# VHH binders against Beta-methylmalyl-CoA dehydratase (mch), part 30

Target 1, 351 residues: Beta-methylmalyl-CoA dehydratase (mch), of Chloroflexus aurantiacus (a9wc34)
Amino acid sequence: SAKTNPGNFFEDFRLGQTIVHATPRTITEGDVALYTSLYGSRFALTSSTPFAQSLGLERAPIDSLLVFHIVFGKTVPDISLNAIANLGYAGGRFGAVVYPGDTLSTTSKVIGLRQNKDGKTGVVYVHSVGVNQWDEVVLEYIRWVMVRKRDPNAPAPETVVPDLPDSVPVTDLTVPYTVSAANYNLAHAGSNYLWDDYEVGEKIDHVDGVTIEEAEHMQATRLYQNTARVHFNLHVEREGRFGRRIVYGGHIISLARSLSFNGLANALSIAAINSGRHTNPSFAGDTIYAWSEILAKMAIPGRTDIGALRVRTVATKDRPCHDFPYRDAEGNYDPAVVLDFDYTVLMPRRG
Short names: E, the ipSAE of ESMFold2; O, the ipSAE of OpenDDE; V2, 0.75 times the mean of E and O plus 0.25 times the DockQ between their complexes.

## First folded at step 12 (VHH)

Design G3 (from A19 with T28Y; framework vhh_lunsekimig_d3; at its last look DockQ between E and O 0.03; V2 from the best seeds 0.00; counts 0 for: pae E 7.4 > 2, unsure alone 64.6 < 65, grease 26.6 > 24.2, placed apart)
Fold by ESMFold2, look of step 12:
Structure G3 (fold): chain B 351 residues (1-351), chain A 121 residues (1-121)
Amino acid sequence: as target 1 above (351 residues)
Amino acid sequence: EVQLVESGGGVVQPGGSLRLSCAASGFYFSEYALYWYRQAAGIERELIASITSGGSTRYVDSVKGRFTISRDNSENTMYLQMNSLRAEDTGLYYCAAPFDDWYGEDAFDIWGQGTLVTVSS
C-alpha cells in the first residue's frame, strides 16, 4: 500500500533537513510506574514527592532518562527505523522539569552525513529537541546512527561531520533545586556522601548485577514508543548479524543508572549527557554490572548548596566490576564492556 | 584482525563423508550467526546452511538430512559435517559471518578463502 512507510534509508536524508516527529505524548503516573518496575531505580528525588518538595519542586519529577527515552523514541520512525546501531551522543542538555501530565513533542535537524566505506550503510548526525506543551525545551541532544542504504549503488552524499561538544558546560546546566542542609534527609536519600566527599579519579564499583529478560527489554522499548525493528522482529533478526534481537542501548543506560544508586545515591538527577558509546551488543540473558569514575567536580556559579559531578559510568555484561573493566593500554574496550557513558549529575553540598 | 579460515576439504567418493572446519578470530564468535556457502564452477555462491548464536540451524533442501552445521564457541570454530556426498556437492565451500564494525566505521560480511570439496564419480 501507498499508505505504509518503510522509514528512511541513508540516501533519503538531506543535510539541514528538519523533521517534526509524530505522536506527541502526555506522560502519566502509569508511565512512571512502568519505568520504575523495569529498572528499580531508588533515587529519592524521583521516588518521593515529599522529598522532591523539600528541594523546591511541586512533586516528584519524571526521571531524566525516562524523558530522554521518550524524546529519543519519537525520533526513531523517521531517523533510525532502518538503523543497525545508535553510535553515540553529545551535547545532551536537560531543560525544564517534566512532571506527569506534561506533553512532549520532538523536532530534529540533520546536521551531518557520512557514507561508510562498505557502501551499504551511512552515518546520520541529528540534533533533536524535545519540548513540553508550553514550548519550553525539556531536552536537546545530538546523536549519530548507522542507517542502512536501500540501494547499495546509490551515490554517496557530500560528507559532513559536525563538530561535537566534549561536554555540556556547567553554565548551561539547569539546576531546578534548592537544598537546605536542615531539610535534606540523608537517611531517605540513602547515603551520607555528598558532593564534597567525592574526588576526581575516584572509582566506584556498584557491585550488583541485573539480568536482562527478553520480554522486559521489549516492554521498555515499547514504553518509549521506540519502533526500531531490530529490537522486536525475531523473524527478520534470526537471519541478521547476530541471529537475535539486540537490546536497546538506552535500556542499558537506565540499568546502569539504577545500579549506580549503590555508591552515588545523592546524585539526584542527570543534568547532562556529555558523551556515550554502545561498545558491544547486549542480549536477553546478559547480566549487567556497572562501575563509575568521577571525571570532574564542578561548582555551579552562585551556589554553595548544590554542585555538579561529571561521571563516567561503564556497564559490562557477565563481568563483575571490582577491578573496573574498561580499555586496555591501546584504547581497545574490554570485550565485556557494553556502555561507556559520560554524564553530569547534580548533588547536594555541605558548603 | 577479523578472519575466517576454512579447512577439511578434499576428494571423496560419492556416498562418502567430510567434515569442514571454519576457524574464527578477532571477534566475539559466540554472538554471531554463521553461514556455509558453496560455489560450483561458473555459478554464484549459494547459501547451504546457517547456525544462529543460540544454536538454531537451517539448511537448503538439497543438503537437508545429509549435512549438519554445528559450532563450538569455546574453540571459536564452526563445523559442517557432510554425509552422503553427491557429485553435485563439488565446489568451493566458504564460511561467512555477517560482521558489521560495531563502532560504526565499516560494515562488511566476513568471508573465508574457501576449501575445495571434490566428489569424484
Scores: ipSAE 0.013, ipTM 0.442, lowest interface PAE 7.4, mean pLDDT 90
Fold by OpenDDE, look of step 12:
Structure G3 (fold): chain B 351 residues (1-351), chain A 121 residues (1-121)
Amino acid sequence: as target 1 above (351 residues)
Amino acid sequence: EVQLVESGGGVVQPGGSLRLSCAASGFYFSEYALYWYRQAAGIERELIASITSGGSTRYVDSVKGRFTISRDNSENTMYLQMNSLRAEDTGLYYCAAPFDDWYGEDAFDIWGQGTLVTVSS
């Protein structure tokens, strides 16, 4: 086709290639409103300007995951349009705080390539960076995807696989808040539990469930300008493996994060995304539950007012989490588990 | 990098033994189940053994009592000890790990290149 873009196939990627993704996105209060309507997040930081101001910000910032979804969505047409699978993320680090009025743009650099043995697909590693209008990094991450080859006879590129971090070190976390014990309103935050009150290994059932509606997950995905076809085109997907449209994995992440407010209300924002798995697909009609485990409790060097919690949030479909469903005795995921998300949050410390 | 590399294949006489290795990299090894497949000439690939992240093992009947699957999480390596080998055990042996995608499209297995096992007198 002359003017339509078929997307990139594996052989189209070059090591070191930089891709500027269309299009820049100015985030508005409307986006915040829609995001709130989709997930019902109750976190005080993103809900209240006065609360945010008490932490040293000019106003309520954009939710961490909204930033993630917007930055990520821009990469889809160029990176994963012809992907077989999104294999993983690493090194997700949030940077500058994002506010309504900010314009985000994303660039990706190909940092690794590996053709699969079948010769029909390959893995593309990209480092994606979202920046605001001042070229400040708001989010960066590494993603790798399995991408189809257009021409099976295309020569295999040299195999280059980048080093991937297991987690973002605490020293690399951006901490944009200043917390005063005297000014931190626990009642407004919705919980009396701060960083000091959590223990490694602690498990929290977030209790509530939310059912996904077909229009909702599509609206969310569109809000992020994510163009992945499997989320939208029932005409095509009804003939696919599942016979229906698949929910964008990020949608599940945001639902789970919202649910986590009950038990983790003082988790102000996500500072890092360490890893994540969508262990099973989700569909409209599924009811999402979630529970979390504290994986690590980390003091932030030079700070006594705020700490970091490494958290695993597990989401399930159509299965409450009172018994903390995760893996069975054999180590297999519970069939109801749809998300295993490893991330780091910032939480005030008790003065 | 998600990668599986099999090794240890070779030629052995009936009744002999081999130990296959699968070196894994690029993922949280300890959190994944792992599988051994084999493919004989002209036959479809078959699952022969599995080990969960917790260490539970399963075998197809044809290899039970003869093969032992194990893993060393500290070395990111899975093993297949094959004893009392038979001619019908001849084939290309593959290591696999199941992976998810963030789009929820398909669960798929990552495969190694395979290692050839030939049992012949």
Scores: ipSAE 0.018, ipTM 0.425, lowest interface PAE 6.9, mean pLDDT 92
ESMFold2 (binder alone), look of step 12: mean pLDDT 78; pTM 0.769

## First folded at step 13 (VHH; framework vhh_lunsekimig_d3)

Design I1 (from G1 with S56D; at its last look DockQ between E and O 0.44; V2 from the best seeds 0.00; counts 0 for: pae E 7.8 > 2, unsure alone 64.5 < 65)
Fold by ESMFold2, look of step 13:
Structure I1 (fold): chain B 351 residues (1-351), chain A 121 residues (1-121)
Amino acid sequence: as target 1 above (351 residues)
Amino acid sequence: EVQLVESGGGVVQPGGSLRLSCAASGFTFSEYALYWYRQAAGIERELIARITSGGDTRYVDSVKGRFTISRDNSENTMYLQMNSLRAEDTGLYYCAAPFDDWYGEDVFDIWGQGTLVTVSS
């Protein structure tokens, strides 16, 4: 039928194309409850309205990563329904604070195209912008995905690979909090360690592990309205390259963020996603561990109450992180590494 | 190096049995579905059996009830137990796994070199 949309294949994308994604979404307190039940995140900012109010917010905001997953999910039917892999992220900036009751919509622009050597797939570079009901940007980011061709003989488009930022500059960060040193409740936050206490190059093992359940990761993708078939349809995936449904890479991002509470409890929110790679597949039954490295400390101009930390968080499957598993001498990821995530957090300063 | 190596082929009388092995190295074996194919002289390879990472099996009708596919993830080895062999089972037997280079741009399947099974009297 002409009424059924099979999604875009690589040859369907055109440079400069703008796509308005369907299904704007009002985020509810129910969504928050489900998100918390999936990850058990303990950051006080998103758990406690009195804590959020002490930082100048109206109430507990929606977790940055829940915003990310919802915005990402809107793009899937148009961008990545026929994708093999999500290859990377760049330039991810969080804007206006999102609260329960806010409605999000997403628009994307194709900013790059490159057919792969096999002639059967290509890489699509997309800039996506999520806005609320007042047209305020809540998130923008670039991602690139490997997408199947419908026709292997379709001619390749002109190759355009965009210039991607290494990181979101500190001057572009949205810093929606005001921290009163006299009133900041370290006990409720869960740590005495503030921005001043972390050192560039410091590595932190988050020690704990969380096992993924089959229903859990499927519920997560449904919560985000992410319709990528590789996560849902076992009838198809039973015949696929793994014979199993694979876990959505964003589920691993959220698990790793949740695990990072033990060691980074005062990292109030994620302000930017600088880059990220999903380095190996994850499946139900895997136990996720994580460790982090402080990549940079950045003063926010005009602020002595709050600073930014650039952090790498590495997640593994079935591999505790006391020895900080990462890459070998040849630069290849340890097979246990499933995530290499480079992001910026906001953390109170002592001075 | 990513490899699949078949072994256990040979000459067998009709009605006999053979057990083929497929040893894997250089990739995370337990996460992939694994396949047996066979190729008789002058025809294309045919899929004969598949086992998922979770152990679910499927067979082509011509081998159902006679062949059993299995895997041992701790030994990175897949097996094909072939019973009640017939002359029509003669051919070169290959194991295969889909391979996706998570670090690269290309996707390809991994194939072994094949092990010959001859059923004759």
Scores: ipSAE 0.013, ipTM 0.479, lowest interface PAE 7.8, mean pLDDT 89
Fold by OpenDDE, look of step 13:
Structure I1 (fold): chain B 351 residues (1-351), chain A 121 residues (1-121)
Amino acid sequence: as target 1 above (351 residues)
Amino acid sequence: EVQLVESGGGVVQPGGSLRLSCAASGFTFSEYALYWYRQAAGIERELIARITSGGDTRYVDSVKGRFTISRDNSENTMYLQMNSLRAEDTGLYYCAAPFDDWYGEDVFDIWGQGTLVTVSS
């Protein structure tokens, strides 16, 4: 039908193109409830308004990753509807705090294009920006995705690969909290370990595993208004590459983040997404485990009450993480590894 | 390292049977669709059979009713039972799995070295 949108194929993208995504989304407490039901996050900041208020916020904010998923989901119909794979993230920076009642919208700019060697697919690099109803940036990030060509004979665009930052500098982090040692309740937070207690190179097994249900990951993906077909249509995917529906990678991120509470309970929020790779696909029936490594410990200039930790969280499927599975001797990812997520969290200091 | 290794090829008379094997390693075997290809001399490689992770199979018309693709997830092995072999079935047989190079940003198939099937009187 001429009125339906088949999405963009690789050859449809143009360098410098700006895409305004439909549809603006007002986030409600209902969304928060559903998000909680999906992942069981126990972080105090997003669970308790009084706790959040103790940190200078007006109420419990929307979870960083829920913000991410909503902002991301809006891009899917225009960017990755015909995608083969979501390849990675960079330069993710959270801005204004998001609260229930806020309305988010997303715009993307094509900042790079590279046709693959096979001539049938290409990589699209986009810079996406989420804003609230006041046009304040709540999140920005770079994503690159592998997209099919509609016409294999379409000419290849000029190859432009953008420079991707390794990480968001500490000076670029938005720190929306004020922590008073006297008012920070460690018991309520669920851990006595603060920024000062973590060391670079420290590895933490988060121990617990969560099995993915088919209905759950689909519900999550719909919550984010992500319309990628590979997550929903078994009739089509049965005949596809995997023969089944693939789990949205962001679902794995949120599962891993939730699991990370055990060991990183005082990681209040994510301030930056430095990189993310969905190294292997996940499916319903897979049990997700996770472990984390502290990559960097960064003081925030001008602040003594709160610090930043750069963290790598690795998620696995059907593979407990007691031995911290990651890469083999040849540098290849363990086949069980499904996520390599590099992000920066904010954590109170002991002062 | 992802690896596929074909075996079971040989010389057989018309009407005979062979069973090919494809041993897989380096990935979660049960989660991926797998393919059999063949390449006759002077002819482009052709897809002849597919089996999804769910066990759904497809065949090209030329092998329908004669070839059966199957998989044993416990052994990380895919099979191709070939019956009623014909001279035109002669060629190198390859197993393949589609993979994304998440770091290299390419889509590619992993191939084995192939196993030779010769059907001759």
Scores: ipSAE 0.023, ipTM 0.422, lowest interface PAE 5.3, mean pLDDT 92
ESMFold2 (binder alone), look of step 13: mean pLDDT 77; pTM 0.768

Design I2 (from G1 with R58Y; at its last look DockQ between E and O 0.37; V2 from the best seeds 0.00; counts 0 for: pae E 8.6 > 2, unsure alone 64.6 < 65)
Fold by OpenDDE, look of step 13:
Structure I2 (fold): chain B 351 residues (1-351), chain A 121 residues (1-121)
Amino acid sequence: as target 1 above (351 residues)
Amino acid sequence: EVQLVESGGGVVQPGGSLRLSCAASGFTFSEYALYWYRQAAGIERELIARITSGGSTYYVDSVKGRFTISRDNSENTMYLQMNSLRAEDTGLYYCAAPFDDWYGEDVFDIWGQGTLVTVSS
């Protein structure tokens, strides 16, 4: 049909191209409720308005990852509808706090292109920016995705691979909180461990596992208005690469984040996404476990009440994380590892 | 490390049968589709059969009705039953899986070393 959108193939992208994504999304408390039902997040900041108010916010904000998923989902029809794989993230930086009632829109700029050696696929690098109704940046990030070509004989674009930051500098972090030691309720937060109590190199097994249901991950993906076919259409995917529907990688991120509450309860929010890799696919029936490593402990300039932790959270499928599975001696990921997520969280200091 | 090891090749007369095996390790076998390829001398490698994680199968026309692809998830092994073999079936047979660096810079299949099938009178 001439009126339907077949999406972009690799050869359709142009360096420097700006894409305005449909559709603006007003986030409501209903969205928050559904998000909670999907992941069972227990973080106090997003669970309690009084708790959030104690940190200087007007109410409980939208979860960082819900913001991410919504901003990300809008890009799918234009960027990754014909994708083979979502390869990675970099330079993720959260900005203005998002509240129920806010409307988010996303735009993306193509900042890199590289045709693969097979000549049938290529990698598209995009810088995506989410803004609210006041045009304030709520989230920006870079991702790159492998996209198939419609015409294998289409000429290869000039190869341009952007420089990707290893991490977001602490000075670039948005810190929307003010913490008063007198008003920070550790009991309500669910942990006595604060920024000062964590050490670089520390590893935390989050212990619990969550099994993914088919309808569950699909519901999550729909919540984000992510329209990637591989997540939904079993009729087609039955004949595809895996023979079944693949779970949206972001679903794994949120599951892992929720699990991380056990051990990182005072990680108030995610301030930056430094890197993310979906190392192996996940499917319905898989049980997700997670562990985390503290990569860096960073004081925030001019602040003594709140600090930043750079954290690596690794998620596995059908493998508990007591021994902190990650890479083998040859540097290859454990086959059970499904997520390697490098992010920065904000956590109160003891003062 | 993801590894695929083919076996079962040999010399057989026209009309004969062989059963190839592909032993897999280093990944969750049951979750992935697997492929059989073959390469005859002087000819480009060709896909001949595929089986998805769900058991759906595909065959190239030249082997339909003669070859059967199957998998045993409990043994992490894929099979290719080849009946009514012909001279044109001669070649190196490869097992392939789409695992290595699936989310890396390039997507490519992991290949075994191959097993030689020779059909001759």
Scores: ipSAE 0.024, ipTM 0.504, lowest interface PAE 4.2, mean pLDDT 93
Fold by ESMFold2, look of step 13:
Structure I2 (fold): chain B 351 residues (1-351), chain A 121 residues (1-121)
Amino acid sequence: as target 1 above (351 residues)
Amino acid sequence: EVQLVESGGGVVQPGGSLRLSCAASGFTFSEYALYWYRQAAGIERELIARITSGGSTYYVDSVKGRFTISRDNSENTMYLQMNSLRAEDTGLYYCAAPFDDWYGEDVFDIWGQGTLVTVSS
């Protein structure tokens, strides 16, 4: 029917196209409670209003990744409903702090197109911007997705692959906290290790694992109003390439972030997503482990109370991380790696 | 090179049995669903059976109870056990796997060359 929207296929996208995504969303305390129950995150900033107030906030803010998933979810019906995979991220910058009661809406622009050599799929590069009810940017990021063609004979568009930023510069970060040594409670935060105590090149095994349940990953993905069919419709997917529903890659990001509390408890919030790849599929029954590497320490101009760390967090399935699985000498990912995530966190400084 | 090779086809009488094999080379199929298709003369290929990475199976109604799909990930091989064969089962049998360079940006399917099964008396 004309009233049923099948989503876009690769040949439907045009370079420079702007898309206003449906279904603005007011984030509620209920959403926060569901997010916490799915991941068990222990970061004090998002768990405790008194803790957040000691850092200069009105109250406990919405987790950066919950903001990310909600903004991402708005894009799915238009961008990736007919996608096979979300391949990567770049240039993700968090802006204004989001609190329960804020309403988010999202727009996207097509900034690149490349048909794959199989002639059946293509890659769409999209810049998405989430704003609150005052039109303040809360998040912007680039992602690229592999999308099915409707008609294998459709002519390929001119190939445009955008020049993607390596990282978000420290001067572009939003740093909404003020840290006082008298007010910062290390015991409540869960670690004595601050920005000063981490070294570039340091690798941290987060040691614990978490097994994915089928209902869990579907509920999480539904919470974000992410409608990508590969996560939900087993009637179709039992005929698909894996014969199973695949787990939303963002679910792995949030699991890995939550696991990282053990080793990075004072990484208060994610300020930027610099890059990321979903390197292998994940399924219910997989046990996720994670490890992190400190890629850079970045002083924030004019601040001695808080600094930025650029971190790589690698997640694996069914593979403990005490030996830091990653890439081989040829650059191929270990088969157990399901996430390679490069992001920037804000962390209090000792001095 | 990524390749699927079928074997085990032949001529068999009605009511007989055959076991088809599909050997993969150039990739490890442990995370992929695997498929058997057949093509009778003058018609399109049809899916007849599928096995998921987790071992869950699907069969089209015309072969349920007679055909069994299985896989041996240690030998990188899939099988189709065909029992109680009928003249209508005559055709060229293909194995198929999705091939996705999961680390890259390309996606395509791989098909074998087919193995002929003839059921006649």
Scores: ipSAE 0.012, ipTM 0.363, lowest interface PAE 8.6, mean pLDDT 89
ESMFold2 (binder alone), look of step 13: mean pLDDT 77; pTM 0.763

Design I3 (from G1 with V107I; at its last look DockQ between E and O 0.13; V2 from the best seeds 0.00; counts 0 for: pae E 10.8 > 2, placed apart)
Fold by OpenDDE, look of step 13:
Structure I3 (fold): chain B 351 residues (1-351), chain A 121 residues (1-121)
Amino acid sequence: as target 1 above (351 residues)
Amino acid sequence: EVQLVESGGGVVQPGGSLRLSCAASGFTFSEYALYWYRQAAGIERELIARITSGGSTRYVDSVKGRFTISRDNSENTMYLQMNSLRAEDTGLYYCAAPFDDWYGEDIFDIWGQGTLVTVSS
C-alpha cells in the first residue's frame, strides 16, 4: 500500500538528516502504574510523592527508564524498523525531570553512516533528543543500529563514524535533587547504604530472578509505543532467525534496574547512560538475574549532599549471578549474559 | 565454556550419505538457532542450513531436498543428514551459534573446529 510506511533502509539515511518522530506522548499516572506492574520497581523516589518532595521535587517523577523507553520507542518506526540489531548506546544524559502530565516528543539526527563489508547492511548512528511540552530536553542519547539495505546495489554512503564518549562527565550531569540529611528517610528508602558506603570495584549480586512472560514483554513494548516487529509477530518470527519473538532489550534493562534495588536502593535515578550492549537475545520463559559493579565514585562539584556512582549492571538469563558472570578468559561474554549496561546514578551522601 | 564440536565427516562415494553431528555445551541449547556452514577449498564459507530454536528450518537451494537439519534439545546436539552427496559437497563443515556479539557485526561468534566431508569416487 502506498499509504503504509515501510520504514527506512540503510541507503535511505543521509548524514545530517533530521527526523521528527511521531507521536507526541503525554505520560500519565496510568503509564506509571503499568510500568510498576511490569517491573515492580521499589525505588522510593518514583514510588512516593512525599519522598520526592523531601528531595525538592513537586511530586514523584517519572522513572528515568520509562522516560528512556518512551523517547526511544518513538524512533523505532523511522530508524530501526528494518534493523537487524541494535548495537549500542552512548552519551545518554537525562535533563529536565518528567512528571505525569508532561508530553514528550523525539527528534533524531543522523550523525554517522557506515556500510558493512557485506554490502547488504550498514550502521546508522543517530543522536536522539527527547523534549517536553516546553521544549526542555529531558533526555538525549546516541545509538547506532545495523540496518538492512533494500537494494544491495545501492551506492555506499561516505563512511562517517562519530566520536562516542566513553561516559558522561560528572560536570554534565543534571542533579535535580536537594538532599537534607534530616529529611532523608533511610527506612522508607529501603537501605542504609549511601554514596559514601560504596567502593569502586565493589560487586553486588542482586540475587532475585524474574521470569519473562510472552504477553508481559509485549505489553511493556506497547506501553513504550515501540513498534518493532520482532517483538510481536510470531507468524513472521517463527520463520525468522530465532523462530520466536525476541524480547525488547529495554525490557531487560528495566528488569535489571528493578532487581538492582536490592543492593542499590538509594540510587535515586539514572542521570546518564554511558553505554549499553544487548549481548545475547532474551525470550519469553527466560529468567533474568542481575549483578552490578561500581565503576566509579564521583563527587558532584559544589555538592556535598549527593554523589554520583557509575555502575555496570550485568543481566543474565537462566543463570544466577553469585559468581558475577561476565566475560571468560578470552574476553567473550558468558552466553548467559544478555545485558551489559553502564550508567550513572545519583545517590545521597551522608553529608 | 561455550563449545561446539562437529563430527561425522568422512570419505563417501557420490550418491552416498553422511550424518554430521554438532555437540553443544556451555549454553542453553534450546534457546538458540543454529547453523551449518561449509567451506570448500578456495571458496568462501557458505551458509547451507539453519534451524531455529522453534525448529523452523531453511536450506540453500544447492542442498534442498538432499540435506536435513535437525536438533535434539535433550542431547544438546544438532544434526545434518546428508543424502545423495555430490562431489561439489566436498568441504569442511562447521556448525555455528550466535553469541557475545549477537548485536555486533558478526552474529556468528562461536564456531566448531569443523568436520571434513569428502565426496569422491
Scores: ipSAE 0.018, ipTM 0.393, lowest interface PAE 6.3, mean pLDDT 92
Fold by ESMFold2, look of step 13:
Structure I3 (fold): chain B 351 residues (1-351), chain A 121 residues (1-121)
Amino acid sequence: as target 1 above (351 residues)
Amino acid sequence: EVQLVESGGGVVQPGGSLRLSCAASGFTFSEYALYWYRQAAGIERELIARITSGGSTRYVDSVKGRFTISRDNSENTMYLQMNSLRAEDTGLYYCAAPFDDWYGEDIFDIWGQGTLVTVSS
């Protein structure tokens, strides 16, 4: 009808178009409690106001990934309702610290378009910016999405593929903490291992597994106000390819981050999302495991109290990670791998 | 729009042979690595064979030497030739293709509906 919105198809996007997404969202302590109950994250920064205050913050901040899911969720009805695939992320930079009581809103700009050879789909590159009530950026990122055409005969737009960064440079990171080595409470943090103790190429099995429940993953996705029907509408999905609702890929990201506490407890916060791939579908009943590799250690200019680690975290379903499942020699993912996530964390230094 | 359809399942005696087919439509078949999975009653799907776009094959030990995966890009069809069948090969056989290197929330992989293979005397 005239009042219902079917979402955008590929030919509806125009280069340079700005989209203001609906439904600004005030984040509450209740949202934090729900997020924690869904993932069981034990990072002290987001669990303890006294701990956060010892690092120079006002209170325990909102988890970076909760910020990400809320900002991302606002874009779904406009950007990816008619998407076939969410192909990738780049340049995911976290800005101002978010606290309960802050209101987030999201805008997006179309920065690239490429029709695929089949003439039935195209790739839309979008730069999304989440801001708080003071118009401070809390998160920005680029994603590209394969979207269906409504009319296969619609003329192709001029092809523009933006230059995409491999990672967020260390000079672009927001580092909102001040760390006193004498006063940093390792016991409360849950680990004696600081930035200095990790080495590039080190692989860490996070050991534990967590099983996904049907209502749980849907509640998480609704918490983010992500409207993608594939996660909710069993009446339609019962007749689909899998016969069931699939788990939102971001739910796997948050599970993997939570699992990573065992081995990376002093990774205080995620400062950047460099890339991420959802390599196989996940369903309720799957048990998620994870392992991580240290990809790089980056000194933050002018700081000896805190450093950055670039980390790859791989998540699997129904497959313990003591042998670090990943890709074969031909580059194909192990069938159990459901996530390949490349991100940057901030971690205290000894010096 | 995009689909995989298995066929060729049936009842066969131990030591017999069967050929499964997986017909594809709605995507560029020749670009995909293609997979066969099987599922016995009450357990999770297990990978049994894979063929890359370049034709390289891999098999799990339980079927190695007995099963042959192949593809015909002109017919958009993958095959599984199953020889020397055993009772433990009984199950529902699925074909699958990843959606290239471009995965999204809505379409992570392409799966068929499955075809039943029963090995009994």
Scores: ipSAE 0.005, ipTM 0.186, lowest interface PAE 10.8, mean pLDDT 88
ESMFold2 (binder alone), look of step 13: mean pLDDT 78; pTM 0.767

